# VH-VL binders against Netrin-A (NetA), part 5

Target 1, 267 residues: Netrin-A (NetA), of Drosophila melanogaster (Fruit fly) (q24567r46to312)
Amino acid sequence: EPRACIPDFVNAAYDAPVVASSTCGSSGAQRYCEYQDHERSCHTCDMTDPLRSFPARSLTDLNNSNNVTCWRSEPVTGSGDNVTLTLSLGKKFELTYVILQLCPHAPRPDSMVIYKSTDHGLSWQPFQFFSSQCRRLFGRPARQSTGRHNEHEARCSDVTRPLVSRIAFSTLEGRPSSRDLDSSPVLQDWVTATDIRVVFHRLQRPDPQALLSLEAGGATDLASGKYSVPLANGPAGNNIEANLGGDVATSGSGLHYAISDFSVGGR
Below, E stands for the ipSAE of ESMFold2; O stands for the ipSAE of ESMFold2 at other seeds; V2 stands for 0.75 times the mean of E and O plus 0.25 times the DockQ between their complexes.

## First folded at step 2 (VH-VL)

Design i5 (from i1 with heavy chain S31D H99Q Y101G D103S S104Y S105G G106D, light chain N93D; framework fv_iluzanebart)
Fold by ESMFold2-Fast, scan of step 2:
Structure i5 (fold): chain C 267 residues (1-267), chain A 121 residues (1-121), chain B 107 residues (1-107)
Amino acid sequence: as target 1 above (267 residues)
Amino acid sequence: EVQLVQSGAEVKKPGESLKISCKGSGYSFTDYWIGWVRQMPGKGLEWMGIIYPGDSDTRYSPSFQGQVTISADKSISTAYLQWSSLKASDTAMYFCARQEGYSYGDYFDYWGQGTLVTVSS
Amino acid sequence: EIVMTQSPATLSVSPGERATLSCRASQSVSSNLAWFQQKPGQAPRLLIYGASTRATGIPARFSGSGSGTEFTLTISSLQPEDFAVYYCQQYNDWPLTFGQGTKVDIK
């Protein structure tokens, strides 16, 4: 039977090449920080030291809960530069999911986009958007309904939940023709990809309590909604500057993107 | 301090038009969504719609699309809910609320005190 | 539209006792669930968001739990000021929807 001959879905990303546009410690020794239990902990990353390196190749290895490995981007300095992860599947796959497992205790992404390519990275099209600001940043509704007229288009989902441990995208969920995929060339094309690219646009602000507890030697400007705190054990002159109700504008804060696992279901 | 202050109670007849207001203060008005929630006497809460004042992006609950108009004037940090022709079934308490997180489908963190609208013949 | 069902409709408890309120979604809302308190003649007040995160200024006796379709609000030691109507709200799917409310009455 035709359907009985269809291969089972596997993790198509397993042992696949991943290229990151930014990796912590690639510009010499750098500092990154984690925020846990209302406290900040900062550490050194250095790509020349295997004990302090966090390369992208760890993202597609076998996930081990007792020895979690992470990729980490270089710390953000308040610039508008995006950070990307590009995964090459090597051939066309019919994809069922894309999942990014967040690195424990690391800052969480506020805004990101998953793109797909069907031509081995020559062109890219949006696959899924994630943001606390779907309309402002991407011009898309945060809660999208999908009809037959738009079931081949990327939607936007919220990633701002405080306890989120992963970012998950199901390619066919909520699409009307998903139950009859064989009869939908549109959806067959939609789920097909040779490469996946993740673009990180923004980080969530750290826990406000952790930032406020670090006020020693700091200054607060209530009119602007900002405060500045010297970074302990950092280079001279580095401070954390934060909007009390918004995103952190940072110099030496150690905020960065960090992912422990990148998996893609496909066949 | 974040505050949302709504206009006073209204008593109207069926067929009349009405526009009620919600003024925000203590925060950047153009950076947060303002939603409107209806509560009929003795009933629960019903979400009507939401507006982003920074670009006037407006979304309605399907039940209220075409029944009301939501608008905002960012120069005076005020959002509006308007009816072209009131019905007796519009008798309710109307709340405005600010949405945290900047997305249009999020939770409401600060609420106005409510505007009671009574429509009777 | 996602239908939110709260139970019980009315819960009678004495001051100092524990109250447990349930909220069920007709389909998964992940952790995108908020709890509100409303006293007669007053606006709703945010208690919990993200199913379990307490809003600023909310006493520690209020706690939320659950994910997917089943959620619980617990008040560990009821104070006189806690007698009110409690609403759950999902913000996972458009349109946003509220439960019908649980009234917490004295005794």
Scores: ipSAE 0.005, ipTM 0.396, lowest interface PAE 13.9, mean pLDDT 79

Design i6 (framework fv_iluzanebart)
Fold by ESMFold2-Fast, scan of step 2:
Structure i6 (fold): chain C 267 residues (1-267), chain A 122 residues (1-122), chain B 107 residues (1-107)
Amino acid sequence: as target 1 above (267 residues)
Amino acid sequence: EVQLVQSGAEVKKPGESLKISCKGSGYSFTSYWIGWVRQMPGKGLEWMGIIYPGDSDTRYSPSFQGQVTISADKSISTAYLQWSSLKASDTAMYFCARLYEDILTGYAFDIWGQGTLVTVSS
Amino acid sequence: EIVMTQSPATLSVSPGERATLSCRASQSVSSNLAWFQQKPGQAPRLLIYGASTRATGIPARFSGSGSGTEFTLTISSLQPEDFAVYYCQQYNNWPLTFGQGTKVDIK
């Protein structure tokens, strides 16, 4: 009789290839902005400069709290452009968690979906939805009780809480057959994957005071109800003009997706 | 430079075994599916099967299931197509191709080998 | 399996004219469709994937359109080097299937 060797769960993403659909500075030097404590700080990214590059490979490297490395997408030029990260595990894994650590001071995602593939990227199925508007955007309740009839289906979770520093998904939590996984083909198929794809759909709007920050060269005219904010990619002196309480144009805001770590528990 | 280089032309008799090769270079061989495509003389393209070299996950077209064996040796970045017993109807050009995925727009066979002509005659 | 049907089997076009090639799937393949060009004695060359995305290095005169079951490849101003056989391929469902090909011939 052959002996079966079942490995312990490890970070299956460690040193695994990650491909991003968008990376800051890939099309020449670009400007991105960070938002912290009501202030806006904008910086240059350039993939040809090691000191200003934020590649996807940093997502699966060693995580060091003293020297945090981040991947950054290109700055958003309009509403509706999706950004994706695809992680290839190389072989089939039984997954226990998927975790994305948010980059410090970067804009936070509002809506995103984690997909999985069991056939090395040939087909994808939803694994977990995240949104401040689960019902409106994805047609799913923000918190759903799962029975045996739907334990193999993706749920939707709120990701917009102010203190959230990571986006975490536990594959088996709340699924009735999880206590006897080895006898549930349905749940075995559910947790099995060769690849994980994260699709970012929307960014959270920054604090309005950070957008209006005078440190960023902003100005406001209360009598006219208008304000101006410097363009992240514009020449010195170019600003976005908008009405107080109105939406600021996303183009030139320096808003982007940024993640410091992408980890996947599997065996 | 990403390329696939196939083995040379073969002339065989019915009943003989044959193994042809497709060697990848210039990319991570274990990270892409490799497909095999048959083209009979004067006919169109027929997909035979596909292999993921990283874990040897192999899938066949129903028309070729049990007729051929697809394998790969990741240590030398080479995929193989093998027949245990050739038939005259196996006379064709055989192509290997890498399956490329673009995250937003799908996937396609973007890099092709030059082809291996297999002639089976009595 | 999904059957891909191309029409016409042969298309005769003069240089500089527009060529329009059709591909029909027996069931929906969404936008998961690719177009290939093959010249005599050569391996196929990827032109379009995702129904409308041009592959790297493919001239702008090649364009793809369609979704579901009806797809079109258009060559807006046919050049002498464009006379070849063109194949569509679906990658929505397993097994992968090709159309039978359309030969673009000179008048």
Scores: ipSAE 0.007, ipTM 0.565, lowest interface PAE 9.0, mean pLDDT 81

Design i7 (from i1 with heavy chain H99R E100D Y102G S104Y S105G G106Y F108M Y110V, light chain N32D; framework fv_iluzanebart; at its last look DockQ between E and O 0.63; V2 from the best seeds 0.00; counts 0 for: pae O 6.8 > 2)
Fold by ESMFold2 at other seeds, look of step 6:
Order: sequence, then C-alpha cells, then structure tokens
Structure i7 (fold): chain C 267 residues (1-267), chain A 121 residues (1-121), chain B 107 residues (1-107)
Amino acid sequence: as target 1 above (267 residues)
Amino acid sequence: EVQLVQSGAEVKKPGESLKISCKGSGYSFTSYWIGWVRQMPGKGLEWMGIIYPGDSDTRYSPSFQGQVTISADKSISTAYLQWSSLKASDTAMYFCARRDYGDYGYYMDVWGQGTLVTVSS
Amino acid sequence: EIVMTQSPATLSVSPGERATLSCRASQSVSSDLAWFQQKPGQAPRLLIYGASTRATGIPARFSGSGSGTEFTLTISSLQPEDFAVYYCQQYNNWPLTFGQGTKVDIK
C-alpha cells in the first residue's frame, strides 16, 4: 500500500536541461520546409535572430497554444548522423510516460529509439523502439507480447499508424506487474531513470502529392536511407528498398525534425 | 571557469597508504561524474573508476576493483583516490577527469593536472 | 568490456603533411567516440567527441570520421604543436576504455 508521503507524478522534464545534436540555424541561416495539405512552405532559421531561432530549450518550456515554441533540427541529409535529444532529469525518477509533441505541420518521424540511463548518463539501455520497420531496423518484432519473464524489456511500436501529432510511450502499459508496482522490484527498476535520450533515425516519406513540389536535390536525400519507403508488396512482402530512386525520388530539401514539447511524467 | 586541481606529487615506499585528491571548482560538483585515470611510465591511459558525488554511486574498472578506493566529499567539492598498501607497480601518473553532458552522451572534457606517485623500495 | 585498438603505434610525419590515425572497437560503439591529444608532462586534451564533432577551440585541421567499429582522426596539415600522443576512447558503455595510443613523431 502506498505511503501518504509518496510524491505526486509531475512533468520531470519541465525546465530540465536538454541538448540537441542538431539545431536549425546553428551554423548560419538555413532553409527549412513544412507541409500542410500537400503544400510546401519554406522559411529561414537563424540562431542569431530570436524570431527565427528554434533552440532545444523550447522542448521543455511552457508552450502557449497561441504561440507554440519549437525546436527544429537542421534539414536531414544522406551524409548526416542521426539526430538526438538528451534530457537530464537531475535525479532518479520513476517514470510513467515519455511524450514528444510534434510542431504544427512538422514531418513525422518514422523510426526512433528512446533510451534511458539510471546512472546519470554513464550507460544507456533501450526503453522503447518506434518504427514502421521494427524487424528490419531494430531486429525486434512489432507488437511483442509481454509476460513476467520479459516485462522489463523494450518493445517496438509502429508510430506511423496513429493519426495524432504526438509520439507517446507509456512505461507500464501491457506489463503484468504494473497493477502492483509497489511489489515488483523488476518494474520499479524498469521505470527508474536519471536521463532520457531520443535518437531519430528516419522521417516518414512525404506523400506523393507533396513529392511533386520537391526540388531536384531531394532525390539524393530520399536515397540516403533517411526516409522510410512504402512496402512494395504490402506487409507480407516487406520489400522496403524497392523503388527508392524511381517514381518516389524527388527533392527532400528542408525536411527536418520539429518538436514543440518533450515531457516526462515521473515522481 | 571549470577547473580540477589535484594534490602534489608523492614519493612513497611499498606498503604505505596514500590518499590523493582532486578539487573541483566553477561548476556544480554533485552533478557530474568524476573519474580517475592511471598512466604508467611510458604507457597509455587506463580508466580506474568513477564516482557520482551527488549520490556516491561508484564504479570500478574490473582491473581495479578491490585495489583502490574512490570517494568524494561533496561539502568541499573534492574527490579522492586511496591505496591502503602501495606496490611498486603503482608508480604512475594519476589524473582526475570530469564527464561532461554532451550531444552523444557523457565524455571527459575537463582534466586535472595530474599527480605523480612514485613507489620504490 | 569494449576493446579499443589503435594503429599505427607510431607515425612519423613531416610538418605540413597529413596524418591519419585509426581506431577500431571490438563491438559497435555507434558514434560514442572521443579523441584526445596528450603532450609530454600534460593532461590529455579533448579534440573530438561524437566521432566527428570538434571540441571548443580545436582547429579545423583536426577532423574525425567513422561510426560503429571503425574510426579515423585526420590532421590535414600537421603543425609543430601537433607532435603528441593521440588516444581514442569509447563512451558507449561502462567500463570506459581507451585505445593504447598513437604517437605522432617528427619524421
């Protein structure tokens, strides 16, 4: 039975330090693009101009529905490293959720991993995988069943199916001992973290109509493996490399990761 | 300005005890791992162990487990490396280093000046 | 424990020439790799982290590349102050491990 002095769950990420491996405009003015209703709209980011800067601190600040603050990565390229967000919580928390809220009109991530640390960043373990290609990219089955023998292991979920503007991980969902957390040292350890790291691997491919508006340079970006491609023969075929350079090859200039809120529920 | 200042050189005989120090300044001492690195004469760098002063979580590399004691006193922002009984093979330069919080994890960004320990019979 | 292997052990290079140093990990460390420079009687100095990102104040002639298990440090035009020993270090998982070092000498 819970003790009366157990702290309430809070957003442990609010005002917490966060570092991004890539931020639009950090090395001079850059062009980034958004899509709405298959229409492309491009703008300039520049870290020296407060009105055109999208720093990592926007991830953990207070957002206003009338003035959403965003972090934006540099546009993704075929030669670039994965993009990471690293969040220091400052102490051990028992976590119930990790949520990333996409900026309005942002391209959706397809493949990404949430890692946690319990030792203030000395070592990292997978916490949750997201991908339309869980087996191919992460060697894990999608929708893995969970019993007591593996309730402390990371699972892989298909993020591309939800029609929502956020990516959410519930740390205890589908884990048998979650109803009696106070009696499960395994799950108590599972939910404990001092730091969270998100690694973005791939963006979702723009739909065909948006591709018609892309510039010629995007063909090389699409071929880089930074975008997921449709399965040629459906899920049973899993032929994800088909036609990458063919009819879907177009300019991907300006596509990037854009997140308005990085929240972590914990106590 | 972030700094790590180590105690001075030591000349000892086998069997003696020793405690060397590493004082941190210019940052929140309890929020960063501090570690110790050994460099034997003419040899490379070896991690010995690391401590998080905020909760005293201490980790040792396997070769050094049980051979030294790493500790910290957060009230004076100081980390320590101790031997209960020195050996001649402990003759080396010893560095402390702080792990920084970075884009791809925590990496060592700030180093102490080194403490030369000479153990000879 | 992840073993880091550097090659060559020593590298003789004339000033103004290019130096290329290699580092291999016994298993993937992704991009969690740092390079350090150490001069005689001094503490190591961080050059590169994240495999390819220069630390603050490091000249552009230093560049790092690689991912996974194979990494390279390149000094594009060697200066007199660059004669030193260079170490790679992985920080992907505990225990942290260094390579054995590559000494860059005057030819």
Scores: ipSAE 0.070, ipTM 0.586, lowest interface PAE 6.8, mean pLDDT 80
Fold by ESMFold2, look of step 6:
Structure i7 (fold): chain C 267 residues (1-267), chain A 121 residues (1-121), chain B 107 residues (1-107)
Amino acid sequence: as target 1 above (267 residues)
Amino acid sequence: EVQLVQSGAEVKKPGESLKISCKGSGYSFTSYWIGWVRQMPGKGLEWMGIIYPGDSDTRYSPSFQGQVTISADKSISTAYLQWSSLKASDTAMYFCARRDYGDYGYYMDVWGQGTLVTVSS
Amino acid sequence: EIVMTQSPATLSVSPGERATLSCRASQSVSSDLAWFQQKPGQAPRLLIYGASTRATGIPARFSGSGSGTEFTLTISSLQPEDFAVYYCQQYNNWPLTFGQGTKVDIK
């Protein structure tokens, strides 16, 4: 059914209110660390110093390559609560994408969930899962095939590809009725949201021990030990993957989440 | 400072209509759920219903559906609870409350002072 | 709707002693659980949200724990001002629901 007018797609997140559950430097000056090519560099964040602050408003402000602004979480404590970002769109939008752009040299997420609300935050449903271990952590197959009967369900995608600097979710990709969205009330409801919530469960870590395991022909150890350890009894959860076992997943690593842009395409 | 201020106590007879108010200040009124809680004399708290003033989305708890009307006037940042015909069983304290932002959902962080409604012959 | 059940209905505790209040949900509410304190003639006061996070200005003697369907509020050293009625409330899904309350009385 044709309609009188459809709005152009816009970045519905631009200047929208965003709340982070954790921001580096909010509890006084803190150290955070970045890892690139197995080299570690550490810096200081402090919310009282504009030159060293990384507030949530950086996620939805005007951003360019000459002056990248970042939000950074507090360093991950190992067994702390999951870090979240909550974005209020202000009204109902039909969404086409949700994109998180990583800050330069940022540690990469391993496992996370995008939720949506259609009732201004009164209730939430899963929108997209991301993990290197979709089946083990979220009970979902990686790269799930879709038919008409499950095209309105959240899927799980692997985010471990190392050259990707952003995490992107296309709301309609791979969904058969998307070719004629106007004739699918199910998919119209699927793409509708008033709010988006991102829950980060786990970070990837630098893995020098994986190189040793790979050289010794331990491909099984590499796959099982690189990305995450499942939580026992609830979501209180590791914010850091335990690649080496035991004591190396601790809060002293300086690992944190760092995002420069939170974009939501909608109309 | 975020504040909810309710209208004053009411003494009514059965069959009369009544509309009580809850005025919000110090925040963006249209961006938060606000709702009503009943407390019968000597009893616990009961959630009646909730409204999102930005688009007037209104939800009622099942036992209150059709028994009261919840509304809001966003031009004056005020929510209302209304009866078209009061009963003696409507005698109670009524609170308004604002729902805030939080992980995995929103929690109630700000309460009005309460409005005592007495319905007696 | 999600039924919240509190126990005990009343709890008699001496000042300086520890009080433990229980709240059970009829289905999982994850950590979307708040605790409120109410004194006679007053509005409820938020103590704990997210099952375990103290609200601003709440003394450290109040602590919450639990997730899913079983939750606990602990008052580690009761003060005279702590004798009141305590309610749990789930905010995981509509309709929002309260427990029936636990009255904490002086022994």
Scores: ipSAE 0.070, ipTM 0.550, lowest interface PAE 6.6, mean pLDDT 78
Fold by ESMFold2-Fast, scan of step 2:
Structure i7 (fold): chain C 267 residues (1-267), chain A 121 residues (1-121), chain B 107 residues (1-107)
Amino acid sequence: as target 1 above (267 residues)
Amino acid sequence: EVQLVQSGAEVKKPGESLKISCKGSGYSFTSYWIGWVRQMPGKGLEWMGIIYPGDSDTRYSPSFQGQVTISADKSISTAYLQWSSLKASDTAMYFCARRDYGDYGYYMDVWGQGTLVTVSS
Amino acid sequence: EIVMTQSPATLSVSPGERATLSCRASQSVSSDLAWFQQKPGQAPRLLIYGASTRATGIPARFSGSGSGTEFTLTISSLQPEDFAVYYCQQYNNWPLTFGQGTKVDIK
């Protein structure tokens, strides 16, 4: 019998193409904001300016610890549209992990889904869900025990607030046949992919004090649980509105999705 | 440069078989999906199906499943669209197109010039 | 399958005027939408992908917008060479589907 040569696991995403459905500054200059130590600082993004551009292609480049590069989505406008990142691996890989490094000081995602494709992006199936509201948003339990009957099923992981620095998914974690993968066609199919797609559904609400204090000159309506802030350089009467007890639902808030690195372990 | 070159116009009778071709050049042929699009005279564009030459994975649009066969020959970087028995209703312009696989996403970026197929008695 | 509906079927515009073409998807396609231009006797030409990104070599007068289910192609200051049929196409899910096309004619 000829013996099979099995390659070691590598970062299958290195130098792989990544496409974002939304990138900050692609339709003209836009405002985005960073959050650190209960404070908010906002900046301009513009894809025509290399110093203010944050393209998705930087996600699979070598990480430079001295100069972290980020992809940033367009700011949330309350339209309810999802933002996606699609990574092409180029060929079929057996995947061991998918990791998204969060951009330092950027808003954190609350709800997202990782999908996989085995047919070079023609069709997609769920791989892993993440949410602070797994049951409400995705109809899935937040904690699920896996037996052999459901070990090929996508699970939903609770999102911790605040997120430390990354979102990580181990493809075989907690699956009974994981140590005997060669004898499990079901798990071999489960871990096989040609492409990975990340769909961002919701952002975590930033610190209310930081958000409100940086909107100095605004008005707070405690009876309605809302506040409004005059829009800088806008016509009189244009304001940013937000619910103090809920989501910020206006343009110009600076909330966006931002990732510094997208890595995938595979062979 | 990246290009797709299709075979020339065909005039056939009902019941005859036909195989038309689409040759890729200037890129890694086995790394991109190639699709076939039909355009009937005076009508719009319809996807027929798509093939990944690297592993011969082939998908058909529901309306074309069982009506045509899509195949590819990796050794000559050529994709094929084939009929076992032509009908007059197969009279149309047929285009092949490459589905992008790069930094810009998954859209049809390169098209062949088209092959006119006329089926009449 | 995802059905793409374009409107109007025919748009009559004078040179130098603005043309606005609409495309609607039967379900969300995110930003996985492309616009193609087809002139008589020619293969389709990619104009816009990702709903709003111009393809290489496409003039700035062409712009795309929209996401989810509602999309628009705008041609500012229409030139004589812009009279053609325009198709939208979703590539969010298989099978890939085209709209029925909008013909841009001289008024």
Scores: ipSAE 0.045, ipTM 0.598, lowest interface PAE 5.6, mean pLDDT 81
ESMFold2, look of step 3: ipSAE 0.039; ipTM 0.577
ESMFold2 (binder alone), look of step 3: mean pLDDT 90; pTM 0.905
ESMFold2 at other seeds, look of step 3: ipSAE 0.059; ipTM 0.599
ESMFold2 (binder alone), look of step 6: mean pLDDT 90; pTM 0.900

Design i8 (framework fv_iluzanebart)
Fold by ESMFold2-Fast, scan of step 2:
Structure i8 (fold): chain C 267 residues (1-267), chain A 122 residues (1-122), chain B 107 residues (1-107)
Amino acid sequence: as target 1 above (267 residues)
Amino acid sequence: EVQLVQSGAEVKKPGESLKISCKGSGYSFTSYWIGWVRQMPGKGLEWMGIIYPGDSDTRYSPSFQGQVTISADKSISTAYLQWSSLKASDTAMYFCARHPEYSSSYDYFDYWGQGTLVTVSS
Amino acid sequence: EIVMTQSPATLSVSPGERATLSCRASQSVSSNLAWFQQKPGQAPRLLIYGASTRATGIPARFSGSGSGTEFTLTISSLQPEDFAVYYCQQYNSWPPTFGQGTKVDIK
């Protein structure tokens, strides 16, 4: 009886191509801002300057904690600006996790969705939702009981704020057939993907004192109001209106999405 | 009230060094780009370069790269334009001006200083 | 470098008449165009940005139009205080560039 080698899970995203719909400084030099210790600090991004470029390809390279490399989106103008990261794995993988490591001191995402594709990007299925307003933004309960009848469905997880350092999704966690995956075609299909797409829908509100510093410093175009979420790639295609406590009109705030690492466990 | 106040007129000889200033008040000095514009006698406006005082990020027009130095001291809300060795062709009115809030490094100017006349003659 | 060309070089009009000033870009600048007024002995003053948006405090008689490569500044009823040189500026591409100016003289 030959011994079957069972492959270990590896970072399937390592050196894999990743495409961002928005990158800071790609439309000419831009200003982005970080919010730390009740203070606002703004910096320049410019894709033509290697010292001020934050490209998506840095997301799947080796990460060094002493020299963290980040991807940064263009500064968000208003609510409802969607930013996407699309990662191509090249072949079908059985996935165990998807992890996004946030850039130090960068604004934190409040609402986002991870989608998967099994056909090289021709069609997309929700994999996991994240939001402080799961029911209002995505029509999904913040807590969902998972039985054998729905273990192949995307759930919505509450986003912890502040002090979030990463967004993590374990594909099989809490699914009844996870310990018998080889005998579950439903879960085998659920964890199989050729591509992963992350869609960022909104940012967490910065520390109120830092926002007041921005307003005291000059004309600030900040406003609270009703938020309407267009789910361009969502299965339900509904616009959900909410008065969201974390929402700000981001015109001029330098708020942006920033990620230092994108890893995917697979085999 | 937003104000940019520039230093007084200067009369210099070729080869001399010079540093002129622009003091911002009535706004957060470190949150706005400040730029310099040259206007030679009887001629139009020329964009020279800009600085973001919050991080000292400085950009120059290709026509002025290496000809002048732009700097800022955020502790006194003041931007500077400096020459190491003046030429007669540097005779001009020099304006400082700020970009609007949240602009990219190249934009229009919304508020202007009164100008500093620099005359270089032997 | 984008070259901005203004016409006419000089325009003489009577008070109360309409003045139309043109600005042409050597390549497309989208709507990233501003207009400035400069009176003798003074610093420039922002009039219009984004091709058509009036700056704060600018009278309604000033209007801007155009996109791409062709832009117009219109003063619908010229006042004595409108004697000045007018400059267009593109901010679509590095470096930002100004036109050579149009001098408006009140006849």
Scores: ipSAE 0.000, ipTM 0.389, lowest interface PAE 17.5, mean pLDDT 79

Design i9 (framework fv_iluzanebart)
Fold by ESMFold2-Fast, scan of step 2:
Structure i9 (fold): chain C 267 residues (1-267), chain A 123 residues (1-123), chain B 107 residues (1-107)
Amino acid sequence: as target 1 above (267 residues)
Amino acid sequence: EVQLVQSGAEVKKPGESLKISCKGSGYSFTNYWIGWVRQMPGKGLEWMGIIYPGDSDTRYSPSFQGQVTISADKSISTAYLQWSSLKASDTAMYFCARTYYDYVGESYYFDYWGQGTLVTVSS
Amino acid sequence: EIVMTQSPATLSVSPGERATLSCRASQSVSSNLAWFQQKPGQAPRLLIYGASTRATGIPARFSGSGSGTEFTLTISSLQPEDFAVYYCQQYNNWPLTFGQGTKVDIK
């Protein structure tokens, strides 16, 4: 019986071109820092030195846990520093996932958005939001409910968990028409893309101990505004903590975005 | 060096067909949109449409949809603009231009331009 | 479609003088605005993109400013080779649209 052959999903990003708006050491030698176990370790990046360069091309090469390669952005110097990664798939794919592996011991993103394009970058639409402050920064509730009326809408995922080693987005997860994709023009449009763009908006602040170490070294927070309020009706000792501002320390902190792998499942 | 080279001037009669070309060199031709822009004698610039040579995805300005056909042959790094039946009102200079992505504005602008092809349609 | 309006239609200046060209969009185009220079018989040349970023090889005397709906191109000390027609172009929305042009003419 003649039957349509449906292609298997593959990593559509493998060996695909990826361009970063910012790469560590592109403006001359710069310092970046890694944070682990309340300790800060700083290093030099320089794009003219192959041993100290961290280019975006490493994001779509073969993922090997024994030979981890990283792309690193330039260190954050102000609250307006957005960093973008643009991945060109070369043709239209039906996407099932977008995954970013965080570089080991690098600062973690706090807020970011994945956009997609269906026209090779001429127009972009939100695909998925990630933030510790979904409502404040993007006007979207954390853990959005998806019904048939909004199954083509981008959601916002909470990133407040401290042990996240990857940022993963499943394009069809929780969408009612996912099992009948071929007969759903809305979901076909939703999952179809020629390009994926990741926009990093802010970094997670290092723990207070590491920040105090930076301040002793001369660095200064660009944003402060964390407070704690005791819970009157809660168990003894419980507090509510809230952040008033979002941006991190000035040049000298070495805070930057760093990703080891960028993969996209598609067909 | 990035370069776009267009075909030579054309003199045609109304009702004739025409296909003009734009050849890219010095860059990866399949990874950039190529746009077409019309300039009527003594007038300003009008965007006609663009094509992505890698998969021939083509987008037209509403004013030019159905009036022209844009195509590309990636094997020879050449984009084309074609009329099935020319009119006297098609008399103009036609430019091709490469697009580049503005990461801050999240959109495309024209960075490199061809020298232009003068098309004269008269009886 | 977004309408781009340039003023003045013609600007007469002497070499060494400052020239200021205006471009207005019928609705906000953010900073997605480019400026092009076109000399007679030549293709347009990109001068400015992102409203204020000079393209490679463009002299420092050219500067762009503005955002939203009001934009300005300034030539701080006009040189003989700067006499040309200047076009603004929005690339924020489709279709892409150009202004009518400002001719910078010798006084």
Scores: ipSAE 0.000, ipTM 0.415, lowest interface PAE 15.7, mean pLDDT 79

